# Ledger of designs, part 45: VHH binders against p49116

Target 1, 238 residues: p49116
Amino acid sequence: EGPLLSDTHVTFKLTMPSPMPEYLNVHYICESASRLLFLSMHWARSIPAFQALGQDCNTSLVRACWNELFTLGLAQCAQVMSLSTILAAIVNHLQNSIQEDKLSGDRIKQVMEHIWKLQEFCNSMAKLDIDGYEYAYLKAIVLFSPDHPGLTSTSQIEKFQEKAQMELQDYVQKTYSEDTYRLARILVRLPALRLMSSNITEELFFTGLIGNVSIDSIIPYILKMETAEYNGQITGAS
Below, E stands for the ipSAE of ESMFold2; O stands for the ipSAE of OpenDDE; V2 stands for 0.75 times the mean of E and O plus 0.25 times the DockQ between their complexes.

## First folded at step 3 (VHH)

Design a6 (framework vhh_brivekimig_d4; at its last look DockQ between E and O 0.56; V2 from the best seeds 0.00; counts 0 for: pae E 10.3 > 2)
Fold by ESMFold2, look of step 3:
Structure a6 (fold): chain B 238 residues (1-238), chain A 121 residues (1-121)
Amino acid sequence: as target 1 above (238 residues)
Amino acid sequence: EVQLVESGGGVVQPGGSLRLSCAASGFTFSSYAMSWVRQAPGKGPEWVSAISGSGGSTLYADSVKGRFTISRDNSKNTLYLQMNSLRPEDTALYYCVKGGYLPWRDEFDISSQGTLVTVSS
């Protein structure tokens, strides 16, 4: 019973690695992206409805939607992250990969199309001036998506998604009462998230990982992480 | 100040086993994740395994999964790595690291001597 989200779930404070290097590099980009990923996963973990689904369901759900949550986080934190500057640095790094014969022409095209889609999405969200409450409910809507393959408890997940949708509707109606179509304009942005490729997101933001560990494979331990471990990863402070 | 002291390395034949230890001091051990990293001659550091502060969650590099077991004893401020079915490719200087639970990070703060593991017949 009660609201799906509380005020604590509206707070989404990303801290960037300090100091910012004179030239952006793979390490800075990967650290920045890792902090956002951890912030996004622990945001999801903090939701009572998510906790109620149980550990196996939690892992399956986050594996299905981590890229969508990450992309919403990029849009929400685009100004703090200087995302346009990071994307420019990624493009420069990508050109070096062509020089080193690491990527095919078809792959380069796929990656560049993904960058364009990401920039378009972030620009559209900025143009709508999406606020922190709206982002929190949008993230909940994508988190509680019952239509991903292989999920159990889909009926309960659907109920939580409907609750997030209704609470977003109530918030928008009360806060933006003069803007009759704001909810519709916000919701029509969400389908673009399903077009974002998780493997390309890994290439863009998580290049340089040692071994063959993927984001999908680390999600269970991120979700089990203790507070001190989390703070060390997300801020770099101990 | 943080101090980490590795021990338990040695020479072993392929297929053998070793158990590494890491004595930790200068911080609240149970509050932090711990990792093992290794560095083979002529290569950069390679992340091996990590364990949460409580010991309830572990992660392994694919190259060691099923053969190595990370553990900790928070009452003794000690981190362990049980290495079974050792291969020549496991030959390296092994370090314990405070933190480094993120296996995709490319930066490790290695400030200790390490313990040498040599696998040869």
Scores: ipSAE 0.005, ipTM 0.262, lowest interface PAE 10.3, mean pLDDT 81
Fold by OpenDDE, look of step 3:
Structure a6 (fold): chain B 238 residues (1-238), chain A 121 residues (1-121)
Amino acid sequence: as target 1 above (238 residues)
Amino acid sequence: EVQLVESGGGVVQPGGSLRLSCAASGFTFSSYAMSWVRQAPGKGPEWVSAISGSGGSTLYADSVKGRFTISRDNSKNTLYLQMNSLRPEDTALYYCVKGGYLPWRDEFDISSQGTLVTVSS
């Protein structure tokens, strides 16, 4: 079989809403996050191995790992997104919620810790200077995780993950031959993704979802979306 | 010119059912996702449901999930909304809209007259 990923899977370009408002409101944050989510899911869909798993397995897989994929996307697109500014805006909005007594003290702490974890993770990835190929393979490793409960075709998923790991290893060895421990350094970042709550992520970035639709509910919809329709969403058309 | 004509609205008791239809013309119907949007008295438009061009993907607002079913017949250029277990809060003018669901969409291109659904005892 051919490689798991091709050069086409390395490209991961997020288009931000334009124009950027002076004040980052919930709508802007939600749209930006949604675009990243859509991009991440459509990236997954573009992988032949992913398609080979079938629709049901695909959906289950993405439902299990969307938060991790999204977080990797945040790290990868942090500069384009002005992620620090977005996070600051989110904190400001949370302050308003606090004043209105909408959240418990414990919940506030959890949310703030989550924001901190997100920022730290993104900063750590930036410090490692992760390139586009490495991000692609890391996303693949996260996507093809066989350890989620309820998955079918776990053996095949595991094979794809191993393939992703091997290709990453080969790439790092060839590209960063003088850095013997680079592979280990980048892989050791992955456990941090599992520390992050998908529920809190959803609350922080997707509170403005129209119709009160959960990420869980929208995933099948996004995965089955026509490419033309997706492209139209980026441009605001249709 | 894009034309959308809704029908099937009426008065029904709580727990009742209605089926809405939307006749589409002026564009290649099967190439576009479609949505239902409703507007209750004194409220802004609310997205209700969406369906992909092929009909293979559907999505529902939490408020109608499990009760409403969106479908389409591309051979007839028609969009449908089966509404079961209707509630008073479902009372609204229902519109057919060209386009699928966007999480950040708060404005809808409503160019049709809509069909009125009234749920009352």
Scores: ipSAE 0.407, ipTM 0.740, lowest interface PAE 1.3, mean pLDDT 91
ESMFold2 (binder alone), look of step 3: mean pLDDT 85; pTM 0.853

Design a7 (framework vhh_brivekimig_d4; at its last look DockQ between E and O 0.64; V2 from the best seeds 0.00; counts 0 for: pae E 8.9 > 2)
Fold by OpenDDE, look of step 3:
Structure a7 (fold): chain B 238 residues (1-238), chain A 121 residues (1-121)
Amino acid sequence: as target 1 above (238 residues)
Amino acid sequence: EVQLVESGGGVVQPGGSLRLSCAASGFTFSRYAMSWVRQAPGKGPEWVSSISGSGGSTLYADSVKGRFTISRDNSKNTLYLQMNSLRPEDTALYYCVKGGYLPWRDEFDISSQGTLVTVSS
């Protein structure tokens, strides 16, 4: 068997809606987030090992880890997305909701803490100066997590995760030979992803979805889309 | 020229069923995802359902999920919408639209006349 990832899987270019409005409205945020989600799903589909698991397993796997993948994507694309500005806009919109008494105090706290965690995670990744290869392997490790409930082919998933970890190790040793603990430093960031609520992430970034479709519902739709349609949606050309 | 012709609309009682059809021409039907959009009186258009070009992927608005089924026959260049357990709030003009679901898209290229579905007791 060949490597889990190739150089083609390292490329992760997010195209933002243009032009950026002066005021970041819910529509802009939703579109930006959706584009990232689509890109992440498309990336997953491009991995032969992922395809080998079959559609049902693939769907279950992505449903389980989409929030983690999305968050890694946010970190990776933070500069292109102007993530700080987006998060600030989200906070502002949340404040409006607070003024309208739409949220309980506990919920407000929970949401604000979530935003804080997102910011901190992205900042931590930026400080580590994670490169494209490292992000690709981290995403693969997150994607091929066998410890989610209800998964089939867990042995195969575990094998793929191990392969991702090994390849990451080899890459880091080769590229950053003078930094003996870089691999460990990178991997210890992963637990932070599981502290984040998928529900809150969905609420923050995807409340503007047309038809009130859940991320859970849209995932199989995305994964089964034709490649041409993927490209059109990612670039906004469709 | 892209042509879409909807049919199958009518008057039905609450709880009833209808099957809509859309005949497509002027483009390679199987290469494009298709959608159903509806417009109720006094309201703007709303997305109902989408299906991929191959038919392997479907998606539904929450308001119709479990009741409506989108399908297609690429050999006939026809799109279908099976509507079960119809409700008065399903009353609308239904349009066939070229293109799939986009989470951020609330504008639809409606170029057809649509077919009227009326659900009333």
Scores: ipSAE 0.372, ipTM 0.732, lowest interface PAE 1.4, mean pLDDT 91
Fold by ESMFold2, look of step 3:
Structure a7 (fold): chain B 238 residues (1-238), chain A 121 residues (1-121)
Amino acid sequence: as target 1 above (238 residues)
Amino acid sequence: EVQLVESGGGVVQPGGSLRLSCAASGFTFSRYAMSWVRQAPGKGPEWVSSISGSGGSTLYADSVKGRFTISRDNSKNTLYLQMNSLRPEDTALYYCVKGGYLPWRDEFDISSQGTLVTVSS
């Protein structure tokens, strides 16, 4: 059976579109987010335990957790992406919309609250200096969540989640032996991920979604995509 | 050298059917997703449908779901689009493109002449 993750699952290299524009625009933001989404989906489908659950279960799991995986990816890649600058640009656009004689609606409030929660989450992860091994296991814990509605094979999913938890515990204890409470400090960050709205994530990072097609609806296609096309989507090549 | 050649377009009445074909060469066809894109007169390109390299996954624009079926035959290096219940709004030049389409990416690498579909009463 072996370990749940190997060293190849720890590498998580996001390459940004180049050159970076002087002023951030929707095309740059959407391309950057698309690369992160595909990198996250490729990461998940490369895990032997995930492959063992079968295609229908794989689809159900990723539909349930893609926003959590994406949000962990945002936190992990926040500096490479210049995420704080991206979020500031989005906030400025929202504030300009309010000042242009547009009444702030319930939707604008929801989007602003989501941005604040996302900033808080990313800042808390940065303060803890979460490393690549820790991120990999946190992603596995959210991926193999047995408590999502409508799942089958929940016993096996729970087994894999417990294995991810045990391997994270072992890693933290060996690597951060003087920080007795590091594991607990890391794990208490996870509930914030359930507060993130997938619909608002789509609006923040995937503007230009034509036909109002949600990421949830394209996940089966993404998971079955051929490796050569996957690599092109991660790097933006045709 | 990638080459894509569309065929099967024509004039059809509303409610009719057409089947488009795309012959592909210059790449390992089965390794790549393929897409159909259309361009109506005076409009920009619009994504229609995509299919994975194996053919196991398909995706459709809302405007065509339930009426159009994308398919492929990897032994013939051929992509297909079965169009049923055609409407005047489906009138466009139809292109096949190498690669999948994502809703947030509207850039298309059109390298072919396309095939014209006209739906008129």
Scores: ipSAE 0.011, ipTM 0.444, lowest interface PAE 8.9, mean pLDDT 84
ESMFold2 (binder alone), look of step 3: mean pLDDT 83; pTM 0.840

Design a8 (framework vhh_brivekimig_d4; at its last look DockQ between E and O 0.02; V2 from the best seeds 0.00; counts 0 for: pae E 15.0 > 2, placed apart)
Fold by OpenDDE, look of step 3:
Structure a8 (fold): chain B 238 residues (1-238), chain A 121 residues (1-121)
Amino acid sequence: as target 1 above (238 residues)
Amino acid sequence: EVQLVESGGGVVQPGGSLRLSCAASGFTFSSYAMSWVRQAPGKGPEWVSSISGSGGSTLYADSVKGRFTISRDNSKNTLYLQMNSLRPEDTALYYCVKGGYIPWRDEFDISSQGTLVTVSS
């Protein structure tokens, strides 16, 4: 079998909503996040190995790891998104909610910690200067995680994950031959993704758009969406 | 307060044309995608078309593709829908909606009165 990923899977271009408002509002944030989510899901869908798992398994797999994929996407697209500005805006919105006594102290703490973790993760990735290939393989590694409950075809998923890891290793050795520990450094960042709450991520980035609808529930729809339709609708690539 | 006021509806024969307008106020118009939604008698709301904030991207329902054109003038805070080759099945109340098309959405935030389009011989 051929490689897990090709050069086509390296491209990960996020188009932001335009125009950018003077003040980032909930709508802008949610739309930006949605575009990233869709891009991430469609990226996954474009992988032949992912397709080979079947629709049910694919859906379950994405449901399990969407937060991690999304977060990696945030890191990868942080500059284009002006993520720091977005996060600051979110914090400001939260502060308003705090003033209105809409959130408990414990919840506020949890949310703020989550924002901090997101920022730190993205900063750490930036410091490592992760390139497009590395991001692609890291996303593949988190996508093909066999350790989520309820998955079918776990052996095959594991195989794909291993393949992703091997290809990443080969790439890093080839591209960064003088940096012997680069692979280890970038892989060590992955556990941080598991510490992030999908619920809080959903609340921060998507509540204004999807309301009470969960990302979990819409994943099947996203995966079925035609890329052309998505591009025309969201990315402005018409 | 967000206000959307539709106009341009009327009675037209099959094959005819109409141009709908929506005057928007109460928000930064250019910062939001806009959509047209219609509701035929006895039916639920149906998405018709969406346009990005800048106007650079448009999307259409299959039922109107090639016949309808959505556009906007951000300087006038106005959304438009050019409807050509109208059919009886296009008869509906047409609503301007703040926001773009959301694939999984089955509800629309319709807060305006709409404008009636009747296509009849």
Scores: ipSAE 0.007, ipTM 0.275, lowest interface PAE 10.5, mean pLDDT 88
Fold by ESMFold2, look of step 3:
Formats: C-alpha cells, structure tokens, sequence
Structure a8 (fold): chain B 238 residues (1-238), chain A 121 residues (1-121)
C-alpha cells in the first residue's frame, strides 16, 4: 500500500532552451512547451499507482487529462518559463493582426478569452502560493479522475483519487495549520481546468517548426517509448 | 516528398455550392491539423478554416461560418471543404495547408498550386 506520492514526485524542474531569443518566436515557445509536456508525462508515469493500472488505462487517463496536467505545469513553472512575457507577446501579435485584418474577429475572441482564463488561473494559483507538494497532489487528483467516459477500472481509479485527496488534506493540515480554509481554497480552483480548450492549447504552444502535431495522436507513443527507455536507465544506473 | 493537390474549383453562380478536395501524400496525414487558406486577386492570403488531426475539432473564419464545412477522411488522406451559399467575395484561389491555425503566425506555408473558385452572376 503506502503513500500515493513520495518526495521524488514533488521535484518538478523545468529546464528552458538556451539562450532566450531577443524576440520570442514559435520555435522557442514550442520547444519550451514540449519540455513541459514531456516532464508532465514522465511525472505521471513515475507514480506506482499509475503503473499498476496497465498501459491501456494509462493511455486513456492521460488522453483525458493531459491539458489539465499541462495547465497545472504552466502555473507551477510560470516564472521559469517567463509565461507572462510569452502571453503578452501573443496578445500584442493578435492585436496587430486585427489592425491588419489578417484574422477573423471570432477566432481572435476565442483565443483571447482562453489566454485570459489561463492568466486568471495562473494568477490565482500564485496568490495562493501553492507549493510543490500541493501541486503534486493536485496533479494526482486530476490524473486519477474516474469521471471521464470510456474508462475501465473506475473503482480502482476512484480509490487512487480519494487517496490523493486524503494525503493532500493531511499535508495541508500539518503544514499550514494556521490556515483553516487553505484546502478548500485550493480544491475550488480545479473546476477551472476542465474549461481549458485542448485545441487552443495545441495551437498556442505546440504548433512548431515544420507543422502541427496533434497531441492526442502522440500520447501513446510518448508513454510507450519512454517506458522502455526509462526501464533501461533504471537497470543500468546504480 | 510532401505533396498537397487541390481540386474541385470552378465557376458557380451566387448561392451555389462547391466541394473542394485536397489529396495529401508524403507524411502521416492523421497526425497533423489541416487548414484551408484563400487568396483573392490583389489581396494577401486569408485563413478560412482548420480541422484537427482526428477531425474532432473545427474552426472557421467569421466570413464563412455557417456556410462552409471542413472535413477530412484519414483513410483516404484527403481534406475537404464544402462551400455552400457562395458569394462573389468568396472568389479566390484556395489552398490546403499542412498545419492548424496559429494565432501569432502571419505566414502560411503554401507549397501547392491551389484550385480556383469563381463566384459570378
């Protein structure tokens, strides 16, 4: 049995491409976002409870929640990524495109609304000063969601989610004993994640150098290839 | 070699319909979002519509919303644009483009010849 997460799952270090260009461009943004996505997938794969569910269930869970995990990662790593600078550059570009009539008004409104919701979410998490343990448990709660259609083993997934919730509660009560409502304030931020559009996230952060790649099509390959390579590293490392 | 070949253009009266096709080869079609872009005489390229790799999500420019429908058949490596209720201002050379809408990217990688749509009374 044991705890769902350990101290090794709290570490979440994003390394940015170097050097940062004078003007932000699609290549730098896509590389930075790709590193965060792979870090998030490696994090999920490292959890023993996730490993125990089996490869088909793993793929189904990640397909259902990858945008929520990615958005939590954006909030956690916002300063390292200079996310506010990236979003400001995108907003300025969109405003210039309106002046030049290059994009439809409806499309621009959809993208601007998404950027505003993302910024609002990240700001709210920063104001709460969410720490690394809290982020790890929030990610586990969204990862082990039994409510997505088409999942198998939903009773086991629900048990893992409940365990993540209980461990978060214990951590918050012990670490922030003077703040009676902290757990409630943290948990009420989660519904906002379901409102984030995975399609707009793909277009903002993952359309790269050569062309677009659909995240839902590559998730099985990321999980499969990294598992074999990860096992080789564990076997070879002392 | 990546190749995109458009077809289905022609001359139609206002209010008419056309269906454009784009045959794709040289890449894993289902892994990429696809777009239609058009260029009217004397104007720069204008994004029309995009569709996700799976086909589950679509986006449209305001000027075509409700009249045009983008679709794809991944088993045939083919992208489609159904154009209904055509107007003279839809007259343009239509291109298919590998890739989706990128909000902060002003340029389209047009590597094909396109298919001409002329809407005239």
Amino acid sequence: as target 1 above (238 residues)
Amino acid sequence: EVQLVESGGGVVQPGGSLRLSCAASGFTFSSYAMSWVRQAPGKGPEWVSSISGSGGSTLYADSVKGRFTISRDNSKNTLYLQMNSLRPEDTALYYCVKGGYIPWRDEFDISSQGTLVTVSS
Scores: ipSAE 0.000, ipTM 0.165, lowest interface PAE 15.0, mean pLDDT 81
ESMFold2 (binder alone), look of step 3: mean pLDDT 84; pTM 0.838

Design a9 (framework vhh_brivekimig_d4; at its last look DockQ between E and O 0.01; V2 from the best seeds 0.00; counts 0 for: pae O 13.6 > 2, placed apart)
Fold by ESMFold2, look of step 3:
Structure a9 (fold): chain B 238 residues (1-238), chain A 121 residues (1-121)
Amino acid sequence: as target 1 above (238 residues)
Amino acid sequence: EVQLVESGGGVVQPGGSLRLSCAASGFTFSSYAMSWVRQAPGKGPEWVSSISGSGGSTLYADSVKGRFTISRDNSKNTLYLQMNSLRPEDTALYYCVKGGYLPWKDEFDISSQGTLVTVSS
């Protein structure tokens, strides 16, 4: 009972590593992305409905949707992260790699297509001026997705998703009362999240200096961390 | 003051096993994640494994997955690393560190002397 999310769940403030380097590099990109990932996981864990589902269900949900949550976080924090600058630097790097014949054309094409889709998604969200409440409810809709194999308590998950949808609808109607089509315009953006590749997101933001990383395999560890450990990862202090 | 003392290192043949221990003092051990980090000759530190404060969640570097097992005994304030199927590339000075480090971290708060593991025929 009560609202699915409170004002404390709407606040989503990303802190960048400091100082910003004179030239963006892989280490800075990876640390920035890590902070966003942990902020997103901390956000999900703070929701009472999520806490009520239990550890195994929580792990399964986040493994299924982490890339969509992360992508919503990228869009929400695009200005703070200077995401356009990061993506431009990556594009320039990839174009140099083609010229130097360091990567296959097929792989680079896949990565460039993903960057284009990510840019278009972020641009569409910025054009709609999606606010923090709307982002929070969109993230909740994505988080409480009952349609993945292996989930338990799918009836409860579906009820939470329906509640997130209802609360988004009520919020939009109250806050944007003279824009009768805003909810529909927001909801048609969700399918674009399903086009995002978790493998390419890992390549763009998480491969860093330390080799190949699978976020999917790390999620159980991340979700079981104590709150103090999360805070260290979110701010870079431990 | 935080103190971490590693032991259990030594010389083994390829395919052999070792069990490393880390005695912790100066902090509430069960409240913190712990990690193993290693440093091979001529290389920078490399994260090996982490375990949550309760011991319920573990994470491993790809290079050791399936061969190494991290564990802890909170009643004894002791962290362990069971190392099986050892390879020459596992030769390194092994440190325990306070904190839940992750595969993409490359800076570590090493405050101990470590224990040397040498894998050689």
Scores: ipSAE 0.012, ipTM 0.456, lowest interface PAE 7.7, mean pLDDT 84
Fold by OpenDDE, look of step 3:
Structure a9 (fold): chain B 238 residues (1-238), chain A 121 residues (1-121)
Amino acid sequence: as target 1 above (238 residues)
Amino acid sequence: EVQLVESGGGVVQPGGSLRLSCAASGFTFSSYAMSWVRQAPGKGPEWVSSISGSGGSTLYADSVKGRFTISRDNSKNTLYLQMNSLRPEDTALYYCVKGGYLPWKDEFDISSQGTLVTVSS
């Protein structure tokens, strides 16, 4: 039994749409988000253990955790994405919607709180100065979560998660030997991911591109796409 | 209540060997990864080794790799650490730890008494 992850799984390079518009429009935001989503999904697909679970289980697993993976991706790619600027743009768009009375007060509150949670999470990760290996393992831990309802092969999933956790521990111990509590500080951030609504994330980042189509529904398609297929085209769901 | 009881510690000369045991109770032993952690005098806890629930995966700190072997017998709810080629720097209290690295899943418990390993000429 080899390691769960290799050095190839550490690389996580997001390419942003070009050119960047002077004003961040909904299309740019959605395109950027879509690229990140695709990158995240294809990253998962590149893991041999993930492949070993089979297509049905793979799909179910990604459906269950895509929001968490996406959010980790946002944190990891926050600088290259200019995430703060994107979020500010989203807020501005929301303000316009508010002025048009398209959203209830309660909904506005929920959305704003979600944006806050996203910002806080990403900021916290930046403060921790999480490196590429740590991100890879965190994503693996999130991916191989056995506690989602309806999953098959839960024992195997748990085994993979366990392996991810152990490898992360080993990495941190070797790389950050003088920081005794680094592992704990990193892992304690993961619960925050589950406080975030996938529905709201979808609305914020994807509604302008996929319309009424759910991320859940396009995940099987994304997982079947070739990497070169989405790298060379504008990511459009359908 | 989770209980972990370490045993097998003692005094040994450099180059010697010891086998530590940890008797586990109060939880489904086979469902959890287990770890050994040690704490030398005046130092913080140091991770030594981990083993998956099934025993199929093992990891070791670089400091013990090639010398220590972690294993488990799930039928006996027992974790083991075979320590060979012991060095003075291996002197520490050794603790058996129930996985517990995932905040929402397991509790990290270093509350056991540990077993003392002393390597001295």
Scores: ipSAE 0.000, ipTM 0.256, lowest interface PAE 13.6, mean pLDDT 88
ESMFold2 (binder alone), look of step 3: mean pLDDT 83; pTM 0.832

Design d1 (framework vhh_brivekimig_d4; at its last look DockQ between E and O 0.50; V2 from the best seeds 0.00; counts 0 for: pae E 15.0 > 2, grease 28.6 > 24.2)
Fold by ESMFold2, look of step 3:
Structure d1 (fold): chain B 238 residues (1-238), chain A 120 residues (1-120)
Amino acid sequence: as target 1 above (238 residues)
Amino acid sequence: EVQLVESGGGVVQPGGSLRLSCAASGFTFSNYGMSWVRQAPGKGPEWVSSISWSGGYTRYADSVKGRFTISRDNSKNTLYLQMNSLRPEDTALYYCARSYDDLKYGLQHSSQGTLVTVSS
């Protein structure tokens, strides 16, 4: 009952580490990415429907979709993050990895293809001028995906996803009434998110911070963090 | 799910030898450089050695150079550390890590490691 999201879920304000260094480095990129990750987890945790599913289901959902949420966050925050500059720095880092023989040529191709897909996705979202309400509903559709293997309560998850889809449809029809096909154009972008590799996202944005600890393995701890710790991670105050 | 399982630790006298293994799964092992890291009780983690994805390039901490040899077998998804001339200072929990840059920061370590104790 009631709307799936409230106005508090539309606000998605990323604060970048300051000052931006003259030369981007792994530390700045990883801190920026960490802030976005924690902001995305805070966003998901604040949704009443998500809270209602219970702790085990919550952990399973976020493990299944964290990379999709992160990628939507990159697209939404691309301007404030200067994402094109960050991706250029990552490409330069890959060139250094070739010189140090850290990655095979096959892996380098995979990573470069991933970067190109990410750039294409972010550019397509920017060209559609996706607004904050649309991003919030897209993130909810991705979060409440019932078709991931191993999920429990899939009927409840499916109902929440359908509610997110309906609310997005209502919003788009109300706000963009002159654009008959806007909803369809938005929704056809979602399959690209499932083609994004969480493994490569970890390498691009989190390798300097994670070591051999995957984001998947730390999600239960992130979801249990106190609000003060959460805010510190999002702003870098801790 | 990335999994790294270390083995081969034990108790050995100073001057002895041990060979550690790290079995990798959940990722394409041959695409990645690998590292050994150790942590003595109550101390922070210390980088020990790294090897490139192909095995063609190796690096060692000054404290182990000449005594330890890192190697890998990409057909078996296994990383190795041959430790010779062991000293009491080498006593630590040893674990392997996947990395493709020189700098590691983690939110949390999740592997079990293998304990090496060098004592008389």
Scores: ipSAE 0.000, ipTM 0.234, lowest interface PAE 15.0, mean pLDDT 81
Fold by OpenDDE, look of step 3:
Structure d1 (fold): chain B 238 residues (1-238), chain A 120 residues (1-120)
Amino acid sequence: as target 1 above (238 residues)
Amino acid sequence: EVQLVESGGGVVQPGGSLRLSCAASGFTFSNYGMSWVRQAPGKGPEWVSSISWSGGYTRYADSVKGRFTISRDNSKNTLYLQMNSLRPEDTALYYCARSYDDLKYGLQHSSQGTLVTVSS
């Protein structure tokens, strides 16, 4: 069989809502995050191997890893998104909502730590100067993770993950031949993704837009959405 | 998974009383402020009341102030809304939400709500 990823899977262009408001309100943040989420999921859909798993399996797979994919997307699109500004705005909104006894100290700590982890991860990826190919393969490795509970076709998923890893290795060896340990440096960043709570991510980035609906519940809908519909929604939302 | 299950709704005469409950699971209830929101037929959602994580602070919409009382039992992971002096305009589907604020930037999850009908 051919490669897991092609050059077409390397392209990952996020279009931000325009214009950017002076004050980053909850709507802007949520819209931006939604676009990234949609982009990430539709990216996954574009992979033939992903489609080969079947609708039920690939839905379960995305449900399990959407936070990791989203976070990688944040890192990859950090500049375009002005992620630091968004995170600062989120903190400000949180602070504005944090008055005496509104939230427990423990909750505040949890949220702030999560934001810190997000920022640190993105900074670390920037420091490594991860390119588009590397991001694509990292996302594939994250996507095709067989170690999530409740997955079907785990053997096939594992094979796809291995293929992604091998292709990444080949790419890095070819492109960065002078840096013998680059692959290892890149891969060791992946565990950080699983330190992050999907619930907190959802709360920070999506609550204002999706209301009472969970990301988990909308994933099947997103995955079934036609590309044209997605593009139309992006254009209409701007 | 975060779950909020509302109960206690029903049909009541004007001037009557009801007590709503919201059973919370899937998260540390005591960490969060909670709110009640209602949606009348053909209308948008309306914020009703909020309570801080500790229960030390409460807020009410003007429309329900003096008639409704929000409370919580963190040991039971339950939110309450005592509704007195009910009026026909209080007829709505009532939801609880994991947010102290009026849903502008709150932590919300899907719930079924409980129907309150005030009619003569």
Scores: ipSAE 0.179, ipTM 0.621, lowest interface PAE 1.8, mean pLDDT 89
ESMFold2 (binder alone), look of step 3: mean pLDDT 82; pTM 0.845

